# Designs tried in a protein design chat: VHH binders against q9zpq3. Part 28

Target 1, 317 residues: q9zpq3
Amino acid sequence: MVTLIVATTADPASINPAAALLAMPGWTAGPILPPDIKSFSNKQTRVIQHDRSIVKEDDLDLRWEEATGEVVDEVIFLSRHTAVSNRPALTVHPIGVLHLKDGESPPQGGKPGWAALPSTRIGPWFRLLKKMAEAHGLVPEFEITLEATHHGPITNKPTMFLEIGSTEEYWKRQDAAQVMALLMWEGLGLGGSEEVGKWKSETGKRKVLLGIGGGHYAPRHMDIALKDDIWVGHLLSGYSLPMEDPTQTKTTPGENYIGGNWRQSIKAAFEATKASFPGGEILAHLDHKSFKGWQKKAITEFLAEESINVGKPNDFT
Below, E stands for the ipSAE of ESMFold2; O stands for the ipSAE of ESMFold2 at other seeds; V2 stands for 0.75 times the mean of E and O plus 0.25 times the DockQ between their complexes.

## First folded at step 12 (VHH; framework vhh_surovatamig_d1)

Design j1 (at its last look DockQ between E and O 0.86; V2 from the best seeds 0.73)
Fold by ESMFold2, look of step 12:
Structure j1 (fold): chain B 317 residues (1-317), chain A 123 residues (1-123)
Amino acid sequence: as target 1 above (317 residues)
Amino acid sequence: EVQLVESGGGLVQPGGSLRLSCAASGFTFSSYEMSWVRQAPGKGLEWVAVIYYSGSETDYVDSVKGRFTISRDNAKKSLYLQMNSLRAEDTAVYYCARMTEDWDSGYYGMDVRGQGTLVTVSS
């Protein structure tokens, strides 16, 4: 079982953290992925460096298995973060494309209506990253944050993205790259310490955050994710919950239908989260301020209908 | 300041061709995926095509596949859309967009800034 770390050679926010990790002890040449893509091995970890757009590299986990015979356990992508604000950030997030209907072509990779299996490491590594960034003097210059679920590529194993943002000068920051490398080094236990963020269901139920609503940086869900021992699944921003405004449609009196793909989005994210956290206690946390009354009512009723438990902040311990 | 300036629109007959251009400034053009987005009269925005920063990877909405070609010239900081076999349904204002991963802004991360360029397909 291997952990596949994927870096893009043209992206300094990707290749620089990978290079910093590879400079640490224990790396040897790994298999060559066709046609001539290099890899490096250290214990259970494989680093691959490629030169194509990361969101179009579908099924890298299956392609690794086909080329090498090694079964992939999880995939970690190293990437740049881009934002209109251009503020510096170090980020962690799951992937998926929840807003599109079947048959639509996704411009940012993935597939329509799909949520990848979220890495179980998202919550624990977010907290570890925050601690490391503080210890290395990157805070408050860099914001340390989760991102809501978005984009591809298509993967078949638990997946997360680790990113440095948000402009070229920050993508190139070597101190940020070193912190990301240290996160991976410690988080995967490569230096001999206990790894961080593996899911264990045998010791009893654990609380798993399913975020519903809010903006891209999940501000209300971040308050939950900062609590000790909280696991993080998918985080559905408002853009992943398309809801048709009933005042813009001609609806027969007595109709209680709210159009849009929001039901499928919640269900897909819930099922993917459940699959990554067997035996976990999944709690939907609503960013109430991000919803109009009719939206909140519809979502709350749907969650109850689907037997998806709602958690308020004090329910996460 | 990020600027995107579209040009090349006009009136064209069905079956005709048109080439749109977008001049970009205020950001490192070669580091971003770029898209064309259109808005037909009385309709919302619709994604049309994307080109990844490598320049060799593209994708299109099904209704334009085989008829439209997106391309970029990173040295000139320019994005293009070659539109062939035009149909009345292609009538729209066309915008270029910088793709960002902060999807709060723009149309699912498609940062539209310009006034667009009007394409009218009618006989």
Scores: ipSAE 0.688, ipTM 0.865, lowest interface PAE 1.5, mean pLDDT 90
Fold by ESMFold2 at other seeds, look of step 12:
Structure j1 (fold): chain B 317 residues (1-317), chain A 123 residues (1-123)
Amino acid sequence: as target 1 above (317 residues)
Amino acid sequence: EVQLVESGGGLVQPGGSLRLSCAASGFTFSSYEMSWVRQAPGKGLEWVAVIYYSGSETDYVDSVKGRFTISRDNAKKSLYLQMNSLRAEDTAVYYCARMTEDWDSGYYGMDVRGQGTLVTVSS
């Protein structure tokens, strides 16, 4: 299983965790990928460093394969987190641009109506990160949180982002960079310990969270993600679920479907989650308080039509 | 306090040019991707152009490609939009935005804060 770790050289929240990881034993220089991307290898792990916008460098997994002949099995991006609040954070999230319709331009990369294959490590590494951040004295200064699915780049293999936020002072924090490096070191088993977050479908009863609704930091879904043995797929905030208010329809008598891109968003996220978790039991968890009654009814009816099971908190055992 | 102050709008004939400016303060300007967003009369917000912090990468909505150029001057904490070959459809209030990952508000992470600057393209 080959893991591609991507860093950008201009971003201290990206290059500093990468540098901390590369300072650990076992790294050797790898090939330079077109156009001038440096790489490093350690066991199953490959680190690349480039100087472009991280959300615009598409298909790095396939570009690695084209340049080296080696198949990539997953991608992990190291990046900054930016927020209006400027609160310090360490975050984990899947990527996708589900709110845009075909033909629209995505200013934050990706492609319209698309959800990447989510990394199977999102849930397990979120829990491991929280433990490590606590052990290294970063809590409560840093919030340790998931983020809802958003932005690009385009990838073809299971993907997640690991981020340090949310201002220049915190992006540069070397203790945070070290914790992210330790997360990757232990999580990928590079020091000899067993890997964390590798999917095993032998039982066929592994619960996978598909988050529906809520805000960007997924507070209701985080309660589920903190449970033992729960896997995390896509997390669709309200911005990924555009729903047209039917009371705004003036000349459509008898119209009873709820317009907007929300059906396509749910379907894309569900299919991507299913593809990353073969044999998994995907449960849609609704953040009920984020929906009006008509939205909740429409969503639950659609989930039933698509044979997508709904999970309440107690169903995630 | 984060401030974004737009200027440079006005009345111009079709085919004309304008240069918009955005003065930024209250944050580390060079650390952020920046964008221009517009709102035509009776319409919602529409993304126009973005300039990324890595290298000199830029991107534009298709309707303005080849006509508009986004640029920045980090020393002056300023963002610019050079608008050429203006069309009636470009009539809008133009806003400067700081890009963030906190997509709960604004226009998908595009943090609009200023009063904007009105561009009117009319004969």
Scores: ipSAE 0.672, ipTM 0.860, lowest interface PAE 1.7, mean pLDDT 90
ESMFold2 (binder alone), look of step 12: mean pLDDT 79; pTM 0.800

Design j2 (at its last look DockQ between E and O 0.73; V2 from the best seeds 0.00; counts 0 for: pae O 2.6 > 2)
Fold by ESMFold2 at other seeds, look of step 12:
Structure j2 (fold): chain B 317 residues (1-317), chain A 124 residues (1-124)
Amino acid sequence: as target 1 above (317 residues)
Amino acid sequence: EVQLVESGGGLVQPGGSLRLSCAASGFTFSSYEMSWVRQAPGKGLEWVAVIYSGGSETDYVDSVKGRFTISRDNAKKSLYLQMNSLRAEDTAVYYCARMTEDWDSSGYYGMDVRGQGTLVTVSS
């Protein structure tokens, strides 16, 4: 079982953390991924480098398995974070393209209405990254944050993105790259310590956050993600929850529910989260302030219909 | 200050061609995926095409596949849209957009639209 770490050579926020990791002990030449993509091996970890757009690199996990015979356990992508703001950030997030319906084209990869299996490491590594960034003097200059679920590529195994943002000055920051490399080194146990964030038990009080609503950086959900022992699945921003305002459009007589793709979005994110956390207690946490009354009513009724438990902040203990 | 300046629009007959240009400044152009989006009068934005930062990977909305070609020149910080076999339904203001990951609006997948656009009118 292997962990794939994927970097692109043209992106300093990708190749620099990968290079910093590869400078640590224990790396040897690994298998070649067709057509000529080189790799590096250290224990369970494989680093691959390529020169194409990372969000279009579909099915790398399956292609690795076909080329090498090694079963892929998870995929970690290293990438730049882009934002309208200039504020520096170090981020962790799951991927998916939940707001689109079948037949719509996703400009940033993935496939419509799809959520990848979220990495179980998202919560634990977010907390570890925050501690490391603080210890290494990157805070308050860098914001350490989760991002809501977005974009591709298409993957088949648990996936997350680790990113440095948000402008070229910060993408190139070597101290940030070194903290990301240390995160991976410690998180994967490559130096001999116990790895961080692998799902080990399917029983007991194992709370998993499913974030519903809010903005891209999930500020209301981050308070929960910072709690000890809380796991993080998908985080659905308002963008991932298209809801049609019933007062603004003609509706079919007899219609008793709110239109839009929000039900499919919640269902896909819940099912992917459930698949990554067998036996876990998934709690949907609503960012109540991000919803109008009619939206909140529709969402809470749908969650009840689907037997998806709602969690208030105090339920995450 | 990030700027995107569109040009090349005009009046054409159905079946005609136009080439749109977008001049970019104030950011590292080669690091961003770039898109063309369009807005018909009184309608919302519609994504048309994307080109990835390396310039070799592209994608299109189905209604323009085979008729439109997106391209970029990173040295000139320029984005282009070659529009062939134009139809009346292509009438719109066309904008270039840089793709970003953050969004808190009803936008199209984090598209940063800043310019005045360029009007394309396809009419007999």
Scores: ipSAE 0.473, ipTM 0.772, lowest interface PAE 2.6, mean pLDDT 88
Fold by ESMFold2, look of step 12:
Structure j2 (fold): chain B 317 residues (1-317), chain A 124 residues (1-124)
Amino acid sequence: as target 1 above (317 residues)
Amino acid sequence: EVQLVESGGGLVQPGGSLRLSCAASGFTFSSYEMSWVRQAPGKGLEWVAVIYSGGSETDYVDSVKGRFTISRDNAKKSLYLQMNSLRAEDTAVYYCARMTEDWDSSGYYGMDVRGQGTLVTVSS
């Protein structure tokens, strides 16, 4: 079982953290995979360097398995973060493309209506990253945040993105790259310490956040994610929950159907989260202020119909 | 300030061709994936094509594959859309967009639509 770390050679926010990690002890050169993907090995960790856009790298986990015979346990992508705000940030997020209908081509990779298995490390590594960024003097200059579920590529194993943003000046920041490398080094236990964020076989209930609603940086859900011992699954921003206003699209007497892709989005995100956290207690946390009354009613009823438990902030303890 | 200025639209007969241009400024153009997005009369926005920052990788909505070609010139900070074999259904205002990850801060799912657009009318 290996952890696959993916870096893009042309992206300084990607290749610089990878280079910083590879400068640490224990790396050996691995095979060059077709067509020209360089690799490096350290214990259970494999770093892949490629020179093409991330959307051309669907199924890297399966392709690694085919080429090497090694089973991939998880995939971690290193990437730049871009934002309209241009605010400096270090971010962690799951991936998926939940707003598109079947048959549409996704401009940001992935596939329509799909949520990747979220990495179990998202919550624990977000908290560890925040501590490390503070200890290394990057806060308050860099905001340390989660992002809502978005974009591809297609993966088949638990996945997350680690990003440095949000402009070229900050993508190139070597101190940020070193903090990301330290996060991976300690988080994967490569120096011999206990790894962070692995979902082990355990008994008893463990709380897993499924975020419903809110903005891209998930401010209401981040309040939950900062609590000790909380695991994080998918985070569905409003853009992943298309809901058609019934006053504009519905004229059938007695019918209460609310159109849009929101049901499928919630179901896909829930099922992917459940698959990544066997035996976990998944709690849907609603950003109540992001919904109109008819939206909140529809979502709450759907969650009940699907037996998806709702969690208030105090239920995450 | 980020600016995107579209040009090259006009009236064309079915089967004709047009080349759209987008002049970009205020950001590191070569570091961003770029898209064309269109809005037909009375309709919402529709993604048309993307070109990735690596420059050689592109993708298109199915209805334009084989007819439209997106390209970029990073030295001139310009994005292009070559439109061939135009059809009446291609009539729309065409917008240039840079791609960002904060999808709720943009005009259309991470496509930062901010220019006036350029009108393409395909009519007999």
Scores: ipSAE 0.689, ipTM 0.869, lowest interface PAE 1.5, mean pLDDT 90
ESMFold2 (binder alone), look of step 12: mean pLDDT 81; pTM 0.818

Design j3 (at its last look DockQ between E and O 0.91; V2 from the best seeds 0.72)
Fold by ESMFold2, look of step 12:
Parts: C-alpha cells; structure tokens; sequence
Structure j3 (fold): chain B 317 residues (1-317), chain A 124 residues (1-124)
C-alpha cells in the first residue's frame, strides 16, 4: 500500500515542497507513468511530478495502480493557495464539489455533488504544521489554517491538499517549502519516527469533526481542530450548503420543505467522512452564526433525521 | 487593485462570430486560471470556459464546446474568447473572471468577477 504525493512542475508552491522532500535521504527513481510522468520512491511513499493542472488530473490513484500494480492507500496534493485576500497562508484541506447538481459543470475539477474520502491526517497534520511553522519562524507572517472542502480532482482514496499561499512572493518561499517537506517527512515517518495521523479506530480518541457552515477558512471549526487528538473530516462552508429561502418561493410546501442542494451536500460529506474513519464517532459542529434561524432549524432537523450526531465544542473530548 | 476589463461585445446574427477580450491588471496574471462567465437577462451567472495558468489546458460548458475557444496571452495580460456559430441562447453579458480558492471572497464559487462585462446580443 503506498502514499502518493502529487506535485505539478509549473507551480512553485507545489514543486518546491516536493523538491525539498526529495532532497532528503532515501529516494530512488520510480516508474514513469504515461505520458512521461516521473516518479520517485522512498519506503511506502511515491512522489509524482507532472505538468498538468492538479484539479483536472482525475483518478491518479487508480492510474498508479493500473500502471504499477501497487495499491494506493492515500493521495496528498501539493498546490498553491490563491485568495482574493492575498493573505500569506499554509493550509490543509479536503476536496469535493458539494454545491453542484448532476449535469452541472465543475470548472475547478471533481464531480457534481461529490466529496472525496478525506485524509485522516488532516487534523493531526494541521496541528503538526502549526507547531512546525511556529518553530521555524513562519508565524505570525503566515496564517496556519484549514480550508473548507472545495474543488477536485476526482480521487478514489483518502485525499488532502497541502498549500502555500497566497501570492507569487509567498508561493516561492523556500522556508515555507521546507516546512511543508518537513511536515511530510515526519508525518509519513520517513526518517524512522512514528508516522502521524493514521486512523487507529481501536485506540485513542475516536471523535471526528464534521464542520457545517462558516467561511472558507473555517474559523469556528478551527477551535475544535486545535484540540488534542481530534480528527477532522469534511468542512462545509456556506457555499457548499445552498439553501433556498422559503419566503421567496411561490406555492412552497410548509417550512419543512427547503430547496437547494444542502441536504445532498451534508449527506455526501458525512458518508465520505464515515468511510475514512471506520468506527469513529462523527460529530457535526454547526457554525451557528453563519445561519439564519430557518436555516439552523432545517439543518438541525435533517441531521436528526439522518442520525448524524451534533457536537458542541465541549463534546469534542 | 485587481482590475478586469471586458470588451468586444456587440450585436451579431445567429451563426456569426465575435471575439471577446479581457485586459487584466493589479495581479500576476500568468499565475491564475482564468474563466469566462456569462449572465443571460434575469438569470444567474453561468460558467462558460476556463483556461489554466499554463495556457495548455482548457475546459468548456457542454453548450459551447466546439463553438467557443478560450485563449490567453500572458505577456499582454489578456484573456480572449473566440465565439463562433453563435446562437440566440448565447445572448448575455460576458465577464472574465480570475479563479481563486477562497470561494467566500469570490462573487461566484471561486470565479472572481470584477468588471462591467461586455454585452453579446445574438438576434435574427
């Protein structure tokens, strides 16, 4: 079983962390995947370098398996973070395109209404990244944060993105690239230390955060993700929860019928989170201030209907 | 300040062609995926085409595939949309958009629309 790390050669926030990791001991040339995609091997880790946009490179896990016969355990993408705000950031996030319905086009990859299996490492590596960034003098210049679930590509195995943002000045920062490489080195146990963030359903805390609501950088959910030993699944911002205002629709059934794709989004994210954390206790945490009263009521009723437990911050222990 | 200025719209007969342009400033143009989006009268925004920052990869909504071609010139900080075989349903205000990942701060799911747009009217 292998871990795929995916980098694109045209993106300094991607290729520079990959190069920093490859400069560490133990790498050898791996197979070349069609068409001409280079790879490198170290223990159970494989680094793939290609020149295509990451969000459109679907099924790299399956394509690796087809080309090599090796079973892929997880996929980690290295990418730039782009933001209107231009704030420097180091980020970790799951992927999915929850807001789209069947037949709609996903301009940023993925497929409509889909959430990837989230990497179990999202929470633990977010905490480790924060510690490493602080130790290496990147804080407070860089914000260390999660991002809400968004974009593709399509993957079939647990997936996360590691990103450096948010402008060219920061994408090319070598000290940030080296911290990301150190995160991967230590997190995957490549230096011989115990790896970080593998799911162990039979030991330790089993509580898994499913974030519902809030903004792209998940501010209310971040407080929970910073707690010791809390696992993190999908994080659904408001843009993943389109809800149609019932006062704006003609001949609307009673309050219990709220249009929009929000039910499907929550269900897809919950099922993907559940699949990544067998035996885990998934708790939905609502960013209450991001919802109007009718939205909170509808979401809370739907969670109960689906037997999805709600957690307040103190329930994450 | 990030600016996106669309031009090239106009009135055209069905089956005709137009070429739209977008002049970009205030950001490193070559570092971003760029899109065209459109808004038909009384409708929301609809994504039309995307071009990735390398310039080698593109994608289109199904209704325009084979008829529209998105392109970019990174040296001129310009985005283009060649629109051929135009149909009445292509009538809309067309906007160029910078693609960003902080979808809260973009006006349309990571498609950062800032300009006034350019009106394309297809009528017989």
Amino acid sequence: as target 1 above (317 residues)
Amino acid sequence: EVQLVESGGGLVQPGGSLRLSCAASGFTFSSYEMSWVRQAPGKGLEWVAVIYYSGSETDYVDSVKGRFTISRDNAKKSLYLQMNSLRAEDTAVYYCARMTEDWDSSGYYGMDVRGQGTLVTVSS
Scores: ipSAE 0.602, ipTM 0.831, lowest interface PAE 1.9, mean pLDDT 90
Fold by ESMFold2 at other seeds, look of step 12:
Structure j3 (fold): chain B 317 residues (1-317), chain A 124 residues (1-124)
Amino acid sequence: as target 1 above (317 residues)
Amino acid sequence: EVQLVESGGGLVQPGGSLRLSCAASGFTFSSYEMSWVRQAPGKGLEWVAVIYYSGSETDYVDSVKGRFTISRDNAKKSLYLQMNSLRAEDTAVYYCARMTEDWDSSGYYGMDVRGQGTLVTVSS
């Protein structure tokens, strides 16, 4: 059972945190994966370094298993964060491409209508990253935030992205790279301390956030994720919930069913979240401000149909 | 300021060719995936092609595979689309876009469209 950390030499926000981690004690050279991908081993952790675009290298978990016989338990990608605003950020997020239908091509990797299994570490590592960034003087210069579910590559095991953004100056920041390396070092227990964010259905809180609505940086859901002991699954922004306005499409009475991919998006994200958190209590948290009345009604009714519990902020205790 | 300036459009017959260009400024061009998107008359935006920051990886919408080639020149901060075997359904305004992760800020699912575009008209 191994944790696979993926970096690309094409991206300083990827390779620099990987290099900082590899400079810590305990690493040995591992096998070379086809085609010519270097690897390193430390306890249960494997680091691989390829040279392609990180969202385009699919199925690295299965490729590791085929090449080595080791079962991959989870995948962590190290990457740059890009943003229209160019503001500095350190981010954590799940992946998936939920707005596209079968047969459509996703230009940012992944596959249409798909949500990866979310890493159980997303919530706990977001909180740990925030504390580490503060302790190392990166706040307020860097904002520390989750991102909503988006892009690929295709994976088959629980997955998250860790990112440094949002411009070349910040992608290259060695102090940010060191904090990401420290996050992985402490989070995976490589220094001998207890690891952080492994799912433990027998102890602690078992409440898992499924974010519904809001913008890319999930501000309302982030308020929940900052609470102690809350687990985080998928976070579906408005762009992952395409809904067709019924007032602009005339239909017969009783056939004003709200069109668009939003049902499939919620179902895929819920199923992936459930699979990552066996025995967990998944609570859908709605960013109500992001929905018109007809959208909220449709979503709330669908959640009830699917027996997906809705959580208000106070339910995350 | 981020600027993207498209050029190279025009009127062509079916089966003809055009080469579109996009001049980029105000950002580190070589560090971004870049795309072409198009908007046919009366339709929404459609992604056409992407070239990734690795420099060698590309992808295309199925309807243009084998006919269109996206490329970039990082030294000139320029993106190109070679369009061969043009068809009437390729008629559209073509835009270049840099790709970013904040999909709700970039106009079309992470494709940051900024220019006026360049019109391609393919008519019988």
Scores: ipSAE 0.699, ipTM 0.878, lowest interface PAE 1.5, mean pLDDT 91
ESMFold2 (binder alone), look of step 12: mean pLDDT 80; pTM 0.809

Design j4 (at its last look DockQ between E and O 0.93; V2 from the best seeds 0.72)
Fold by ESMFold2 at other seeds, look of step 12:
Structure j4 (fold): chain B 317 residues (1-317), chain A 123 residues (1-123)
Amino acid sequence: as target 1 above (317 residues)
Amino acid sequence: EVQLVESGGGLVQPGGSLRLSCAASGFTFSNYEMSWVRQAPGKGLEWVAVIYSGGSETDYVDSVKGRFTISRDNAKKSLYLQMNSLRAEDTAVYYCARMTEDWDSGYYGMDVRGQGTLVTVSS
């Protein structure tokens, strides 16, 4: 059972945090996977370095198992973040491509209508990253934030992305790379301390955030994720919830349904979140201001129909 | 200030070919994945093709696979789309787009800035 950390060699926001982690004690060379993918081992952690596009290298968890016989327990990707704003950021997010319908090709990897199993570490590591970034003088220069669920690659085990953004100057920042390496070192317990973010429902809160609505950086959901011991699953921004305006569509009279694949998106994200948190209490937290009245009504009725509980802020205590 | 300028469109018969170009400026071109998107008359944007920053990996919408080829020249800060075996359904304004991960921006992170270049496929 191993944790697979994936770096891409051409991306300084990826290879530099990996190199900083590999400079810490306990690493040994691992197998070279086809075609020429180097690997390194430390306890239950494996780091691989490949030179392809990170969102197109599908099934690395299964490919590791095929090549080595070791079962992968989770996957952590190290990547750059890009944004039109160019603001510096350190980010954590789950992956999936929820807005596309069957038959559509995903330009950023993944597969249509799919949500990966979210890493259980997203919430705990977001909080740890924020503390570490503050302690190391990266705040307020870097914003420390979650991102909503987006893009690939395809994975089969619990997954998250850790990113440094948002321009080449900041992708190359060695102090940011060092903080990401310390996050992984402490979070995976490689120095001998207790790891952070393993699902252990009996010893803590069992509340798991499923974010519904809001923008890409999930500000309303981050307020919940900052609370002690709250777990984070998928975060569905408005772009993952395409809803057809019933006044603008050619809808058959009397059918009174809301088109678009928003139902599939919520269901896929809920089921993936539930699968990552067995026995957890999944609470859908709605960013109410991001919805028109008809959207909110449709979403809340669908959540009730599917027996997906809604969580208000106080329900996460 | 990011600038993207498309060119190379025109009128062509079904089965014909065109090569589109996009001149980029105001950013480090080689750091970004780039896409072509198109808008047919009276319709929304449709993603057509992407080329990743290394320049060797590409992907296409199914309707153009085998007919269109995306390429880039990082030294010239240029993106290209070779369109062969054109069909009436390919009639659209074609835009190039810089890809970003902040999907609130643009069309699912596809940052369209230019006026586009019109391709008309007609007998």
Scores: ipSAE 0.750, ipTM 0.895, lowest interface PAE 1.2, mean pLDDT 92
Fold by ESMFold2, look of step 12:
Structure j4 (fold): chain B 317 residues (1-317), chain A 123 residues (1-123)
Amino acid sequence: as target 1 above (317 residues)
Amino acid sequence: EVQLVESGGGLVQPGGSLRLSCAASGFTFSNYEMSWVRQAPGKGLEWVAVIYSGGSETDYVDSVKGRFTISRDNAKKSLYLQMNSLRAEDTAVYYCARMTEDWDSGYYGMDVRGQGTLVTVSS
C-alpha cells in the first residue's frame, strides 16, 4: 500500500520540492512507469516524475498498480499555483470539477460533476505547513492557505495538491521547496516519526469539514481548519455551486425550481468526503455572506433533505 | 498590466477558414496556459480550446475538434486559432484568455481582458 507523489519536470514549483525530498535519506530508483516515467522509492512512498501537463494525466494510481502490482492508497500532486493577484502562497487543496454538467468538456482536466476522494491529510497538513512555513521565515511573505476544490486530473484514491505560488520568482524559491519537502518528509513519517493526517478506524467521530460557499481561498472555512483535530474534506466555492436565478412563478415552495448544477455538486462532494472519512462526523459549514437569501434557503433545504448536518463554527471543537 | 489583443475576425461563408491572433503583454507569456473562449449572440461564454504551458498539449470543445487548431509562439508572445470548415454556429466574438488557478477571477480561471474579435459565418 503506497503513497504516490507526482511531480512535473518542467514546473519548478513541482520538480524542486520533489528534488528536495529525494535529497533526503532512503531513496532508491524504482521502476519505469509507461511510457517513460521515472520513479523513486522510500518506505511506503513512491515519487514519479514526468513532463506532461499534470491535469491530463488521468488514473496514475491505477496505472501504477498495473505497472508494479502495488496498491496505491493516496496521491499527492506537486504543482505551481497561478493567481491574478500574483501574491506569494503555499497552498493545499482537494480536486474536482463540480461545476460542469454531463457532456461538457473539462479544460482543466477531471470529468464533469466529479469530486475526487479528498486526501485525509488536507487539514492536518495545512496546519503543519503553516507551522513549518512560520518556523522557516516564509511568513508573512508567503500566504499559507487552503484552496477550494477545483480541476483534475482523474484519480481513484484520496488526492490532494500541494502548491507554491504565484509567479516564476516564487515558484523557483528553494526555501519554499525545502519546506514542502519537509512537510512530506514529516507528514509521511519517512524519518521515523509518526505520520500525520492518516484516518484510522480508531479516529472515532472526529469532525470533518465540508465547506459550502465562499471564494477560492475559503477564508471562513480556513478559520475552522486551523482548529485542532479538525479534518477537511471538500471545499465548494461559489463557482462550484452554479445556481440559476429562479423564475418568478412556483407551484409549491421548496420544490426544485432553482436550476443549476449546485445540488449535484453538493451531493458529489459530500459522498466523496464521506468515503474518505469512514465513521467521521461530516458537518457542512456555510459561508453565509457568499449567498443571497434565496440561495441560502435552497441550500439549507437541500442539506436537510439529504440528511447532511450543518455545523456552526462552535460545532468544530 | 496584463493585456490581450485579439484580431483576425471577419465575415466568411460556411466552409471557409479564418486565423485568429492574440497579442499578449504584461506577463511572462510562456509560463501560462492559454485559451480561446467565445460568446455567441445572446449566449454566455463558452470555452473553445486550451494550450498548456507545461508542454505542447492541447484540448478542444467537442464541437470544434478536427476543425480548429490552437497554437502559440512564445517568442512573439502570441496565441493563434486556426478555424477551418466554419459553420454558422461558430458565429461569435472570440476572446483569448490567460488561465490561472484562482477561479474567482474571470470565467473559471479563464481571464478575458480584450475586446475580442468578431467572427461571422454567413452565406
Scores: ipSAE 0.726, ipTM 0.881, lowest interface PAE 1.3, mean pLDDT 91
ESMFold2 (binder alone), look of step 12: mean pLDDT 80; pTM 0.810
ESMFold2, look of step 14: ipSAE 0.644; ipTM 0.849
ESMFold2 (binder alone), look of step 14: mean pLDDT 80; pTM 0.807
ESMFold2 at other seeds, look of step 14: ipSAE 0.656; ipTM 0.861

